Miniprotein binders against q8lar0. Designs and how they scored, part 20

Target 1, 344 residues: q8lar0
Amino acid sequence: FNDGLLPNGDFELGPRHSDMKGTQVINITAIPNWELSGFVEYIPSGHKQGDMILVVPKGAFAVRLGNEASIKQKISVKKGSYYSITFSAARTCAQDERLNVSVAPHHAVMPIQTVYSSSGWDLYSWAFKAQSDYADIVIHNPGVEEDPACGPLIDGVAMRALFPPRPTNKNILKNGGFEEGPWVLPNISSGVLIPPNSIDDHSPLPGWMVESLKAVKYIDSDHFSVPQGRRAVELVAGKESAVAQVVRTIPGKTYVLSFSVGDASNACAGSMIVEAFAGKDTIKVPYESKGKGGFKRSSLRFVAVSSRTRVMFYSTFYAMRNDDFSSLCGPVIDDVKLLSARRP
Short names: E, the ipSAE of ESMFold2; O, the ipSAE of OpenDDE; V2, 0.75 times the mean of E and O plus 0.25 times the DockQ between their complexes.

## First folded at step 9 (miniprotein)

Design p8 (at its last look DockQ between E and O 0.96; V2 from the best seeds 0.82)
Fold by OpenDDE base, look of step 9:
Structure p8 (fold): chain B 344 residues (1-344), chain A 92 residues (1-92)
Amino acid sequence: as target 1 above (344 residues)
Amino acid sequence: SKVTIRIEFTVPDPETAEKIAEQLKEMIEWLAELMGLEVEIEVEVRGDTVIVTIKIKGDPEEIEYLIKLLELWLEEMAKKLGAKVEVEVERE
């Protein structure tokens, strides 16, 4: 598999006319490259459902998963390799909506109740380890509503092979620059959400775990201001967006944690504070954002007290974009380095 | 309202042209039914070029919606396939 959209992952190839009843797909193989289960709809952009207009983020079509509905695609992978799945989703129901993404035996439940973007669409990511040379990717709506058609819209399903970086003598942290992560869909400026880690130990952001109730945002340099390289992490939900990594340390040895703090040039203006943790040691780094990009460096010197030290970042406060006053945003962290301090 | 749409879609190879032709026909038929429009569709494949002529009757707003969807789809597919698309719309 090559990185990018899955075959017909944008659902622009649709069913035959004879396989449709209104927007309902009545044949399980009617959507090319996908196998359907349950109540699945093929939705054109701008479709009216009562007083609601169903918006498709990109292209002309998307799919909607009704009660206990699912879509499945078999893809070729390499056994033992790690992959990240990225997809767009939007809620259409007033009730609590969630999605179950799975590649057997791995699965994750993603709540989609929190809307991070004012557009109503968010990009979600999930990672798995291939157990064989093939994978069945399943996106499932486990919900049951009175209206069986009610459920999330799905579009833009993509995948990327992950190559987890290893610690080096230049950085004890893995993937400190966040340059390894999920597929970023071109022409989508929303970033990719890294959801809280559920049961599975695999993160779409290698080396880092989201140890909070809400997600962090993975941002790219094409659409955002990134302090270093082409990728960074935006802490979009205050203290409820936390990214962490456990590293090996030597008790009694002095270390320096250094990192960049900035904004994503996404109209997230205001006073921000990033809190960085190394075990019990902490530093608060203020950043005055103009919402137009920029960053500064900071560091935390500490003495390790155990053989394992937890490094963690979150934002002290919630923030919203000043252009739409609704989209969650926050400070950007990047270029995170942990090194032993030179003995004077 | 009556509208005639002419689409010329040129793809890199004839096999792709046949697939696109079929996809377009099926899509238009379905969308027309969904929107309550009357349509007559003529599809011709000439080598690597698909020529589709659509005659549409019905609600003006729905017709315009269909046109927008088609244009959007064609644009996306053109980008994806490295194709050239020309669309002509005649409104009566």
Scores: ipSAE 0.827, ipTM 0.950, lowest interface PAE 0.5, mean pLDDT 94
Fold by ESMFold2, look of step 9:
Structure p8 (fold): chain B 344 residues (1-344), chain A 92 residues (1-92)
Amino acid sequence: as target 1 above (344 residues)
Amino acid sequence: SKVTIRIEFTVPDPETAEKIAEQLKEMIEWLAELMGLEVEIEVEVRGDTVIVTIKIKGDPEEIEYLIKLLELWLEEMAKKLGAKVEVEVERE
């Protein structure tokens, strides 16, 4: 497996004409590299269905997963290794829409929400640990509606291998710079949502878990301002958007947690507060965002009271972008470091 | 309205040219049916080059939609395959 789009992951290779009834795909192998089930449509960008115009975020085609529909691909992987899946999705109906992404025995049900972008399309990510040398990647609409075509659009299915970093004598935190994370599709400038995952012990952002009601957003320096390196995390939904890592500590020892707070240059202007936690110890970091980039550093000195300390970040308040007045946004964290300090 | 499209698609090897020729024809026929357009498609494969000539009759808005969609798709396929593509459109 090589990092990037799955074979035909952008669906630019389509079915034969004889396998189509309008946009409905009637043969389970008609879309190259994919095995289909349920009500599946192959959609050209700009296609009209009733009062909807179905626009594809990149390229010419996408798939729509109607009633009980799934798409599946078997991919060679390395047993014991970690992988992340990234894909684009958009809701097409007024009803609640969800996608179930799975590589057995693991799965995640992802609500398709419209609060993160004005286009209606978002990138979603999810991670798994390979249990064998093959992975069956399944994206499934578990919904059943009176209109059998009702369901999410899917495009841009990609995968990357994750190499979980280790703590060092320069940083006890794993992946403090967020440089290891999900695949960012080229030419898609929305960032990648990392939805909450409270059950599984792995994450598309190695070392970090989203322990909140809403997603965090993984951003890249090609499309956003980041404080350091090529990657950062945007806390897009106030206290409902949080990242955490549990770190091994020694009770009675003094530590310093340091980090950057900034903005992504995405028109998210306003007075913001990032709250950082180390166990019960906390600091509130005000940040005046102009929506045009920039950052400052802050730190929290604490004495560990447990052999395990939870480090966590969220934003105190919700914010929305100034350029569309509808998309959730927030402050950026990056360059997170934890080091012990000696005390007599 | 009547439009003629000539697509010249040059790929690294002849086996790939044969596969692309088949896929292009199937996709264009399907899109034309969806859009209510009359098409005549001629496909010639010359070594590493596929030449597709499409004569289209129908609603001008749907013809322009097909043209834009084909151009978008061909750009993506050319990048993916390391191919060269040339599209000529003759409107009447």
Scores: ipSAE 0.728, ipTM 0.913, lowest interface PAE 0.9, mean pLDDT 88
ESMFold2 (binder alone), look of step 9: mean pLDDT 81; pTM 0.779

Design p9 (at its last look DockQ between E and O 0.95; V2 from the best seeds 0.83)
Fold by OpenDDE base, look of step 9:
Structure p9 (fold): chain B 344 residues (1-344), chain A 92 residues (1-92)
Amino acid sequence: as target 1 above (344 residues)
Amino acid sequence: SKVTIRIEFTVPDPETAEKIAEQLKEMIEWLAELLGLEVEIEVEVRGDTVIVTIKIKGDPEEIEYLIKLLEMWLEEMAKKLGAKVEIEVERE
């Protein structure tokens, strides 16, 4: 498999006319490259359902998963390799909506209740380790609503092979620059959400775990201001967006944690504070954002007290974009380095 | 309202042209039914070029919606396939 959209992952190839009843797909193989189960709809962009207009983020079509509905695609992969799946999802129901993503035996539940973007669509990511040379990717709506058609819209399903970086003598943290992560859709400017890790130990952001109730945002340099390289992490939900990594340390040894703090040039203006943790040691780094990009460096010197030290970042406050006053945003962290301090 | 749409879609190879022609026909038929429109569709494949003529009758707003969808789809497909698309719309 090559990085990018899955075959017909944007659902622009649709069913035959004879396989449709209104927007309902009545044949399980009617959507090319996908196998359907349950109540699945093929939705044109701007489709009116009652008083609701169903918006498709890109292209002309998307799919909606009704009660206990699922879509499945078999993909060729390499056994033992790690992959991330990225997809767009939007809620259409008033009630709690969630999605199950699975590649057997791995699975994750993704709450989609929190809307991070004013567009109503968010990009979600999930990672798995291939157990064989093929993977059945399944996106499933486990919900049961009175209206069987009610459920999330899905679009833009993509995958990327992950190559987790290893700690080096230059940085004992893995993937400190966040340059390894999920597929970023070229034409979507919303960033990719890294959801909280629930059951699976695999992170679509290698080396880092989201140990909070809400997600962090993975951002790219094509659409955002990034302090270093081509990728960074935006802490979009205050203290409820936390990224962490446990590293090996030597008790009694002095270390320096250094990192960049900035904004994503996404109209997230205001006073921000990033809190960085190394075990019990902490530093608060203020950043005055103009929402137009920029960054500064900071560091935390500490003495390790254990053979393992937890490094963690979150934002002290919630923030919203000043252009739409609704989209969650926050400070950007990047270029995170942990090194032993040189003995004077 | 009556509208005639003419589409010329040129793809890199004839095999792709046949596939696109089929997809486009099926899509138009489905959308027309979904939107309560009357349509007459003529599809011709000339080598690597798909030529589609659609005559549509019905609600003006629904017709415009269909046109918009077609344009969106064709644009996306053109980008994906490295194809060229020309659309002509005649409104009566």
Scores: ipSAE 0.830, ipTM 0.952, lowest interface PAE 0.6, mean pLDDT 94
Fold by ESMFold2, look of step 9:
Order: sequence, then structure tokens, then C-alpha cells
Structure p9 (fold): chain B 344 residues (1-344), chain A 92 residues (1-92)
Amino acid sequence: as target 1 above (344 residues)
Amino acid sequence: SKVTIRIEFTVPDPETAEKIAEQLKEMIEWLAELLGLEVEIEVEVRGDTVIVTIKIKGDPEEIEYLIKLLEMWLEEMAKKLGAKVEIEVERE
């Protein structure tokens, strides 16, 4: 397996004419590299259906998953290794469209929401641990609507291997720089949503849990300003967008939690506050975002009261981008370190 | 409205050229049917080069949409395959 788009993951290789009834794909193997189930359409960008124009997220073609539809691909993987899946999706007809992404026996239901971009499509991520030498990757619309074609558009299905970092003598937090995370599709500048999903103990952001009502956004230095390295996390929905990690500590010992708070250079201007927690200890970090990048460092000194300390971040307030006045955005967290105050 | 499109698609090897020729013909036939356009398609493979000539009749707006879609699609395919593409459009 090589990191990147799955074979025909952008759907630019289409079915034969004889396999089509209008846009409906009538044979389960007609789209190269994919096995189909249910009502599946192959959509050229800009296709008109009634009063609607169906826009493909990238490239010339995408698939639309109607009633109970699935697409499936079998990918060779290394048993015991961790992988993340990234895909783009947009809803087309129903307010509450969702997708079920699975590699058996595990799955995640991902609501397709419109709050993160003005285009209506976003990149989603989900991770799994390979249980065999192959992974059957399934993306499924569990919905049933009166119009059998009603359902999300999908494009840009990709995967990468994850190599979860370990704590070190320079940082007892795992993945404090967020350098390990989901695949970011080239030439797509939206960032990658990491939704909160409680039924999956694997994270596309190794070491970190998204235990909130809404997603966090994983951003890259090729498309955004990041405080350090190549990756960071944007807290896009106030207190409903949070990341956390539980670390081993020694009760009675003093620690320093340090981190960067910044701006992704994505037109997210405003007065922001990031709240950091180490157990019950907390600090509020004001940041005046100009939407042009930049960051500052902050720290929280605390005495551990337990053998396990929960480190958490969220943004106190909601913010929206000032270039579209509708997309959620927020402050950026990066370069998170936890060290004892005295040499052990 | 009548339009002639000539596509010249040069790929790394002759085996790929024959595969691409089949794909192009099938997709163009499908798109033409989807858009309600009358098409005559001639496909020729000369070694590593595919030449597709398409004569199109129908609604001018649908013809223009097809042209733009083909340009976008074939440029993406050329990038993926390390190929070169030339598209010439003659409008009457």
C-alpha cells in the first residue's frame, strides 16, 4: 500500500456506456476498482437534475450514494498497523445526510454538515487498526428517501499509514506537534475534519481524542499558517471543538504544559480565547487574530494530583471566517509539550 | 449547432494507447447520450498516440458544457498518465 488516493479514488476512470442508465450505474463492478451496492450514480461535474446542479468537489467526476448505497474497495495493508482514511463529501438533498465508513468490525457514522465550508463539501477522516493483511473499506449511505438518488456526493478517497509517536524525554505528550495525522489531499485547501466518534478507540490524530460535539480541523503548512512544523489543529467550534490526551503523571510532582496559540491565515479574524486544562488546573489564553497568521506561546505550571492527568484544549467562543461569514473557524493549537519542572 | 472536436492523446506506450482509446470512446458516447447530443466518433490508434475525432450536433449550451468537461477530464487524465493532450475545437 502507498499513501495517497486509493486506486481510482478520485473516480476519474468511469464505467462503460453499456453499464449506465442515465447517471445510474447498473452493474456492481462498473466503476473501476470499486464494488457497488444499492443506488449509485456516476456524476459529471455540473450535471443538472431538475432544478439542481450537482457540482463535483474536485476533478470531472464523482459518485453519488443514493438509497442504501455502498462503495467498497479491498486494499492490501499490514496486519497490526494503523491507517487513516480521508475522503471528501457533500450533501445534495437532505438536511441530515450521513455516511457510515467502515473496516469491519469497526465503523463511524459521519454527519455531512454545511457549517465548515461555503462550498458544502469537506474532507473527513477516520482511522482503523488493520486486523488482517487486507482492509475492506466501505463507504455507505444508510439513508432511505422517496427519491432513490438522494444522498451524498463522494470524491477523493485516500488512505495513509499512521506511525503513532511515543512519549520522549523531551515531551511526555504523544504527538504534541500534531505531525502525525490524516492524509491531506494535494491542492485542496480546506483542511481535514476529525469528527468526534465515541465507538472507535482509534484516532486519525494519534494520542489525541476528539471528545466534543463537533470536529476539530487538521491543517497543513502548505495551505495554512502553522506555528511550528508542518501540521496543526484548528479548534473550529468553540467549546464544542476540543482535543484531549490522558498522560501518566506522578502525584505531587510539578509539571509545565506549554503550547502555541495562533491563527491559520484563513480569514478567521477576531478576539479569541483558548482554554488549556491539566486536570483541574487551567489557563485562558487571549489571542487577537488578524486572519493573517502568527502565534504566541503560553504555559501552565501545575502539580499533578493523580497518576493520570487529562490535558485538554478548546476555544471559548465560536468564530466565523470574515470572507464568507458562514464557515466556522477558530484558533490554532500547536507545539504542545509537557515536562516535569525538575529533572527526574 | 455543429462542432468538430479533435483530440490527440500521446501516452507512454502503445498498450496504454489502446486502453485509453476504448475508455475515451465509451465515456464520450455516454456523455453524448446523457446530454441529448448526436455524435459521430472516429478513433484511431497510431502507436503511442490516440486520435479521436468527434462530430457533434445538438443544443449549443450542452455542446459547450461537453467541451469544457472533456477539456478538464482529459487534462486530468494526461497528468495521471504522464501523457500529452491536444484538443482542437472547430465551431460552425
Scores: ipSAE 0.738, ipTM 0.919, lowest interface PAE 0.9, mean pLDDT 88
ESMFold2 (binder alone), look of step 9: mean pLDDT 82; pTM 0.781

Design x1 (at its last look DockQ between E and O 0.83; V2 from the best seeds 0.00; counts 0 for: SAP 77.595 > 70)
Fold by ESMFold2, look of step 9:
Structure x1 (fold): chain B 344 residues (1-344), chain A 103 residues (1-103)
Amino acid sequence: as target 1 above (344 residues)
Amino acid sequence: SKVTIRIEFTVPDPETAEKIAEYLKDLIEWLAELLKYLGVKLEVEIEVEVRGDTVIVTIKIKVEGDPEEALEEIEYLIKLLELWLEEMAKKLGARVEVEVERE
C-alpha cells in the first residue's frame, strides 16, 4: 500500500462500452480495481439525469451507488497499523442520502450533506486499525429510494497510513499542531470533514475526538491560510462541532493551555468566538475575521482537579461564507499546546 | 456544420499506446451514444491510428439539429475529453495535444 489515491480511486478508468447499459455498469468487475454489488452507474461529468446535471468533483468520471449498492477494493495493509480513508461524495436526490464506509468488523454511516460546501461535494474521512494484513474497503449505500437512479456519487477514494503522535516532555497534548491527519486531495479545496463520533482508533485526526453533532473541517496550507505548519482545524458549525482530547494531568498542578485562533482565508468574515475548555475552566476568545487569513494567540491557565482533563474547542456562533451565503464556515484553531507551569 | 477533433497522445510505451487507442475509441463511442440517447442530433465518426508510441484519434462530428443545441453538446464532449486526457497524461507520463477544427 502507498499513501494517496487507491488504484483507480478516481474512476478515470471505466468499463468497456459492452459492459454498459446507458450509464449502468452491467458487469460487477468492469470498473478496473473495483468489485461492485447492486446497481452502480459510471457517470461522466455534466451528465444530465432528468432536470439534474451531475457534476463530478475531480476529473471526468465518478460512480453513483443505487439502492443497497456497494463498491469494494482489497488493499494490502500492515496488521496493527492505523489508516485513514478519504473520499469525495455528493447526494443526488434525497436530503438524507448516506454512505456506510467499512473495513470489517468496523463501519461508520456518514450523512451526505450540502451544508459544508455549496457545491454539494465534500471530502469525508474515517480511520481504522488494521486487523489483518489486508483490508476490504467497502463503500455502501444503505438507502432505499423510490427512484433507483437516486443515490450518492463517489469519487476520489484515497488512503494514508497514520502515525499517532506521542506527547512530549514539554507538550503533553497529542497532535496539537494537527499535522497528522487524513489525506488531502490536491485538486479539491473544500477541506476534509472529520465526521462526528470520530474517537479512538477510528479518528482520522489522531489524539482528537469529534464527539458532536456535526463534523469539523481539516484544512491544509496549500488551499487555506493556517496559523502554523501545514494543517489546521476549522470549527464550522458553532456548538454543533467540537474537537476534544483527554490528557493525563496531575491533580493540584498548574497548566497553561495555549492555542491560535484565526481564519482560513476562505471569505468567512464576522465576529467569531472560540471557546476553549480545560475541564471546568474556560476562556472565550473573540476574533474579528475579515476572511483573509491571520491569527492570534490565546491561553488558559488552570489547576487540574483530576488525573484526566478534557481539553475541548468549539465556536459559539455559526458563520457562513460571504461569497456563497450557503457554506458553513468558522474560526480556525491550530498550534495547541498544554504545558505545566511553575507554582506562583 | 462540421467539427473535427484531432487528439495526439504520446505514451512512453508502444504496448500502452495500443491499449489506449482501443480504450479511447470505445470511450468516445459510449459518450456519443449517451448524447444520442439524450436526443442530440449528430453524426460521429471516429478514426484511430497508432504510430509507434503515439495514438492519433480523429473525431468527425456532423451537426444535424439545432445549431445552438448541437454546439453546446459538442463543446461538452470536447471539455470532457480534455479533462480525461489531462488526467491520463499525468498517470501515464504521456504528452497530449488536442486540435479542434470548426468548419
Scores: ipSAE 0.712, ipTM 0.900, lowest interface PAE 1.1, mean pLDDT 85
Fold by OpenDDE base, look of step 9:
Structure x1 (fold): chain B 344 residues (1-344), chain A 103 residues (1-103)
Amino acid sequence: as target 1 above (344 residues)
Amino acid sequence: SKVTIRIEFTVPDPETAEKIAEYLKDLIEWLAELLKYLGVKLEVEIEVEVRGDTVIVTIKIKVEGDPEEALEEIEYLIKLLELWLEEMAKKLGARVEVEVERE
């Protein structure tokens, strides 16, 4: 598999008219490269449902998953390799919506209740380890609503092979620059959400776990200001967006955690504070954002008290963009390094 | 009221042209049916021709009833179709031309 959209991952190839009843797909194989189950609709961009206009994230068409509906695609992978799946989803119901993503035996629940973008849709990511040379990717709506058609819109399903960086003598942390992560869809400027992960799950952001109730945002340098390289993490939901990594340390040894704090040049202006943790040690780093990019460096010196030290970052406060006054935004962290301090 | 849409889609090879013709025909038929399903009173005639590497589609739409509402839906359909064609053209390295005649 080559990184990028899955075959017909943007759903621009649709069913034959004979397989359609209005927007409902009545044949399980009618959408090329996908196998359908349950109430699935093929939705054109700008489709009107009552007084509501259904927003298609990209292109002319998307699919909507109704009650207990799912889409499935079999792809070729390499056994033992790690992959991230990226897809866009938009809510169409006011009620609690969630999506299940699975590649057997792995599965995850994606809460889509929180809308991070004012556009009404977000990009989500999930990672799995291939157990064989093929994978069945399933996106499923587990919800049961009174209206069976009610459910999320899905579009732009993509995948990327992950190559987790290893710790080096230059950095004890893995992927401290966040340069390894999920596929960023071209021409989409929303960033990619890294959802909360369970302890036993693989992260689409290798080396880092989202240990909070809400997601962090993975941002790219083409659309955002990034302190270093081409990727960074935006802490978009205050204390509810936390990224963490556990590293091996030597008790009694002094370490220095250094990192960049900035803004994404996304109109997220205001006073921000990043809280960084190394075990029990903590530092608060203020940053005055003009929403036009920029960053500063900070560091935390600490003595390790155990053979394992948890490094964690979150934002003290919630923030919203000042252009739309609705999109969640926050400080950017990047270029995170953990090194043993030189003995004086 | 009558609306005529003419599409010319040029692809790199004849095989691709045939596939595009098939998909485009099905798409237009579905969209027409969808409009009817949504209560738009119209008659649609679709002609599809493949000439070498070029797909030529002619859509003739006759609107019945309230012409203003129907025309709005037709305009939406045209925009949607153009969007799809542009996306496909980018993917295939193809060229697309769309002409719309309103009577």
Scores: ipSAE 0.711, ipTM 0.901, lowest interface PAE 0.7, mean pLDDT 93
ESMFold2 (binder alone), look of step 9: mean pLDDT 75; pTM 0.698

Design x2 (at its last look DockQ between E and O 0.01; V2 from the best seeds 0.00; counts 0 for: pae O 13.2 > 1.5, SAP 79.347 > 70, placed apart)
Fold by ESMFold2, look of step 9:
Structure x2 (fold): chain B 344 residues (1-344), chain A 107 residues (1-107)
Amino acid sequence: as target 1 above (344 residues)
Amino acid sequence: SEVKVTIRIEFTVPDPETAEKIAEYLKDLIEWLAELLKYLGVKLEVEIEVEVRGDTVIVTIKIKVEGDPEEALEEIEYLIKLLELWLEEMAKKLGARVEVEVEVKRE
């Protein structure tokens, strides 16, 4: 397996005309590289269906998963290795549309929400550990509506191998720079949502868990301003958008948690506060964002009270982008370090 | 009044075997898209001519419009834009060269 789009992951190769009834795909193998089930449509960008226009984020075609529909592809992987799947999705009609992404026995049910972008399309990520030398990747609409075509649009299915970094004597946090994370599709400037997940160890952001009600956003320096390196995390939903890591500490020992707070240069202007936690110790870091990039450093000195200390970040307030007044956004964190402190 | 639209696509790929496959796929794709417009009540006569010259696919789409020419032209413009999007993506994937020419005749 090579990192990037799955074979025909952008669906630019579609069914033969003889396998179509309107936009409905009637044979389970008609879309190259994919096995289908349930009510599946092959959608040209800009297609009018009832009172809606179905626009895809890139290229000419996408797939719509109607009632109980699935798309599946078998991919060679390395047993025991970790992978992240990225895909683009939009809802089309139902208020509570969702997708079930799986590589057995692991899966996640992801609500398709409209709060993160004005286009209605977002990139979603999910991670798994390979249990064999292959992975059957399934994206499934578990919904059932009276209109059998009702369901999410899918495009841009990609995967990458994850190589989780380890703590060092320079930083006892794993992945403090966020340089390891999900695949970012080229030429799509929306960032990648990391939805809330269970407590398992299969995060698309190795070392970090999203244990909040809403997602965090993984951003890259090609499309956004990041404080350091090529990757950062945007906290997009106030106290409902949080990342955390539990790290080994020595009770009684003094530590310093240091980090950058900034903005993504994505029109997210406002007076913001990032709250950082190390166990029960906390600091509030104000940041005056003009939506044009920039960052500042801050730190929290604390004495560990346990052999395990939970480090966490969230934003105090919700913010919305200035250019659409509807897309959630927020402050960026990056370059997170935790080290023992010297005493005079 | 009668409106005729001619779309000429020239798609050059690195090898002739790929050109033959693309020619068959593209003809089938255009036929599906034209049929999809008919399902939506758009009244068009569509003729598709495909020729493969070595590594180059030449597609000529001749569309004769009946009824309201302004409504039909809107849908033809959509078809052209969609084909251009697909051809651009395929050209990037295959290292191919694309030329598209459109001629509109009003009578």
Scores: ipSAE 0.746, ipTM 0.910, lowest interface PAE 0.9, mean pLDDT 87
Fold by OpenDDE base, look of step 9:
Structure x2 (fold): chain B 344 residues (1-344), chain A 107 residues (1-107)
Amino acid sequence: as target 1 above (344 residues)
Amino acid sequence: SEVKVTIRIEFTVPDPETAEKIAEYLKDLIEWLAELLKYLGVKLEVEIEVEVRGDTVIVTIKIKVEGDPEEALEEIEYLIKLLELWLEEMAKKLGARVEVEVEVKRE
């Protein structure tokens, strides 16, 4: 498999008219490369559902999963390798909507109640370890609503092979620059949400766990200001967006945690504070954002008290973009390094 | 006056292997929460016990609050609520079941 959209992952290849009853697909193989189950709709951009206009983020078509509906695609992978799946989803009902993403035996339930973008569409990511040379990727709506058509819209399903970096002598942390992560869709400028971790050893952001109720945003340098490299993490939901990593340390040894704090040039203006933790030690880093990019460096010197030290970042306050006054945004962290301090 | 808060978590997962992972994760999380409380100025002593019984993880947290307990309790209650929400979401993701019991004793 090559990184990028799955075959017909954007659903631009659709069913024949004879395979449709209104917007409902009545043939399980009518959407090329996908196997359907349950009440699945093929939705054109601009389709009206009552007073709601369904907007497709990219292209002309998306799929909607009704009650207990699913889409499935078999993809060639390498046994033992790690992959991240990225897809766009939008809520269409005012109910508790969730999606179940699975590659047997792994699965994750993603709540899509929280809308992070003003467009109504968010990019979600999930990671798995391939158990064989083939993977059945399933996106399923586990919900049962009175209206069987009620369910999330899905579009832009992509995948990327993950190569998690290992700690080095230059950095005890894994993936401190966040350069390894899920596929970023080139035509979408919303960033990719890293959801709260399922305890599965597999994070779409290798080395880091999202230990909060809400997601963090994975941002790219093409669409955002990134302090270092081509990727960074935006803490979009205050204290409810937290990334953490547990590292091996030597008790009694002094370490320095260094990192960049900035904004994503996404009109997220205002006073921000990033709180960084290394075990029990902490530092608050203020950052005055103009929403036009920029960053500063900070560091925390601490003495390890355990053989394991938890490094964690979150934002003290919630913030919203000043251009739409609705999209969640926050400070950017990047270039995170943990090194032992040299004894003078 | 001494205030003691006891939190008991029972987390039942589909398989024992997952239980071990959850136990480790929960332990780390709770330890972090304790440190956070200290950072927030809460004077407390915390005891954490984690037990794995087959497919069930049992976590018992005992918090002894020193000084004026009112502000401390408010902060503790808030964190407990967040913890409960997190656990519920995790349970849904894993197809697991979670129960949380909280007891506050004032002596």
Scores: ipSAE 0.000, ipTM 0.194, lowest interface PAE 13.2, mean pLDDT 88
ESMFold2 (binder alone), look of step 9: mean pLDDT 76; pTM 0.739

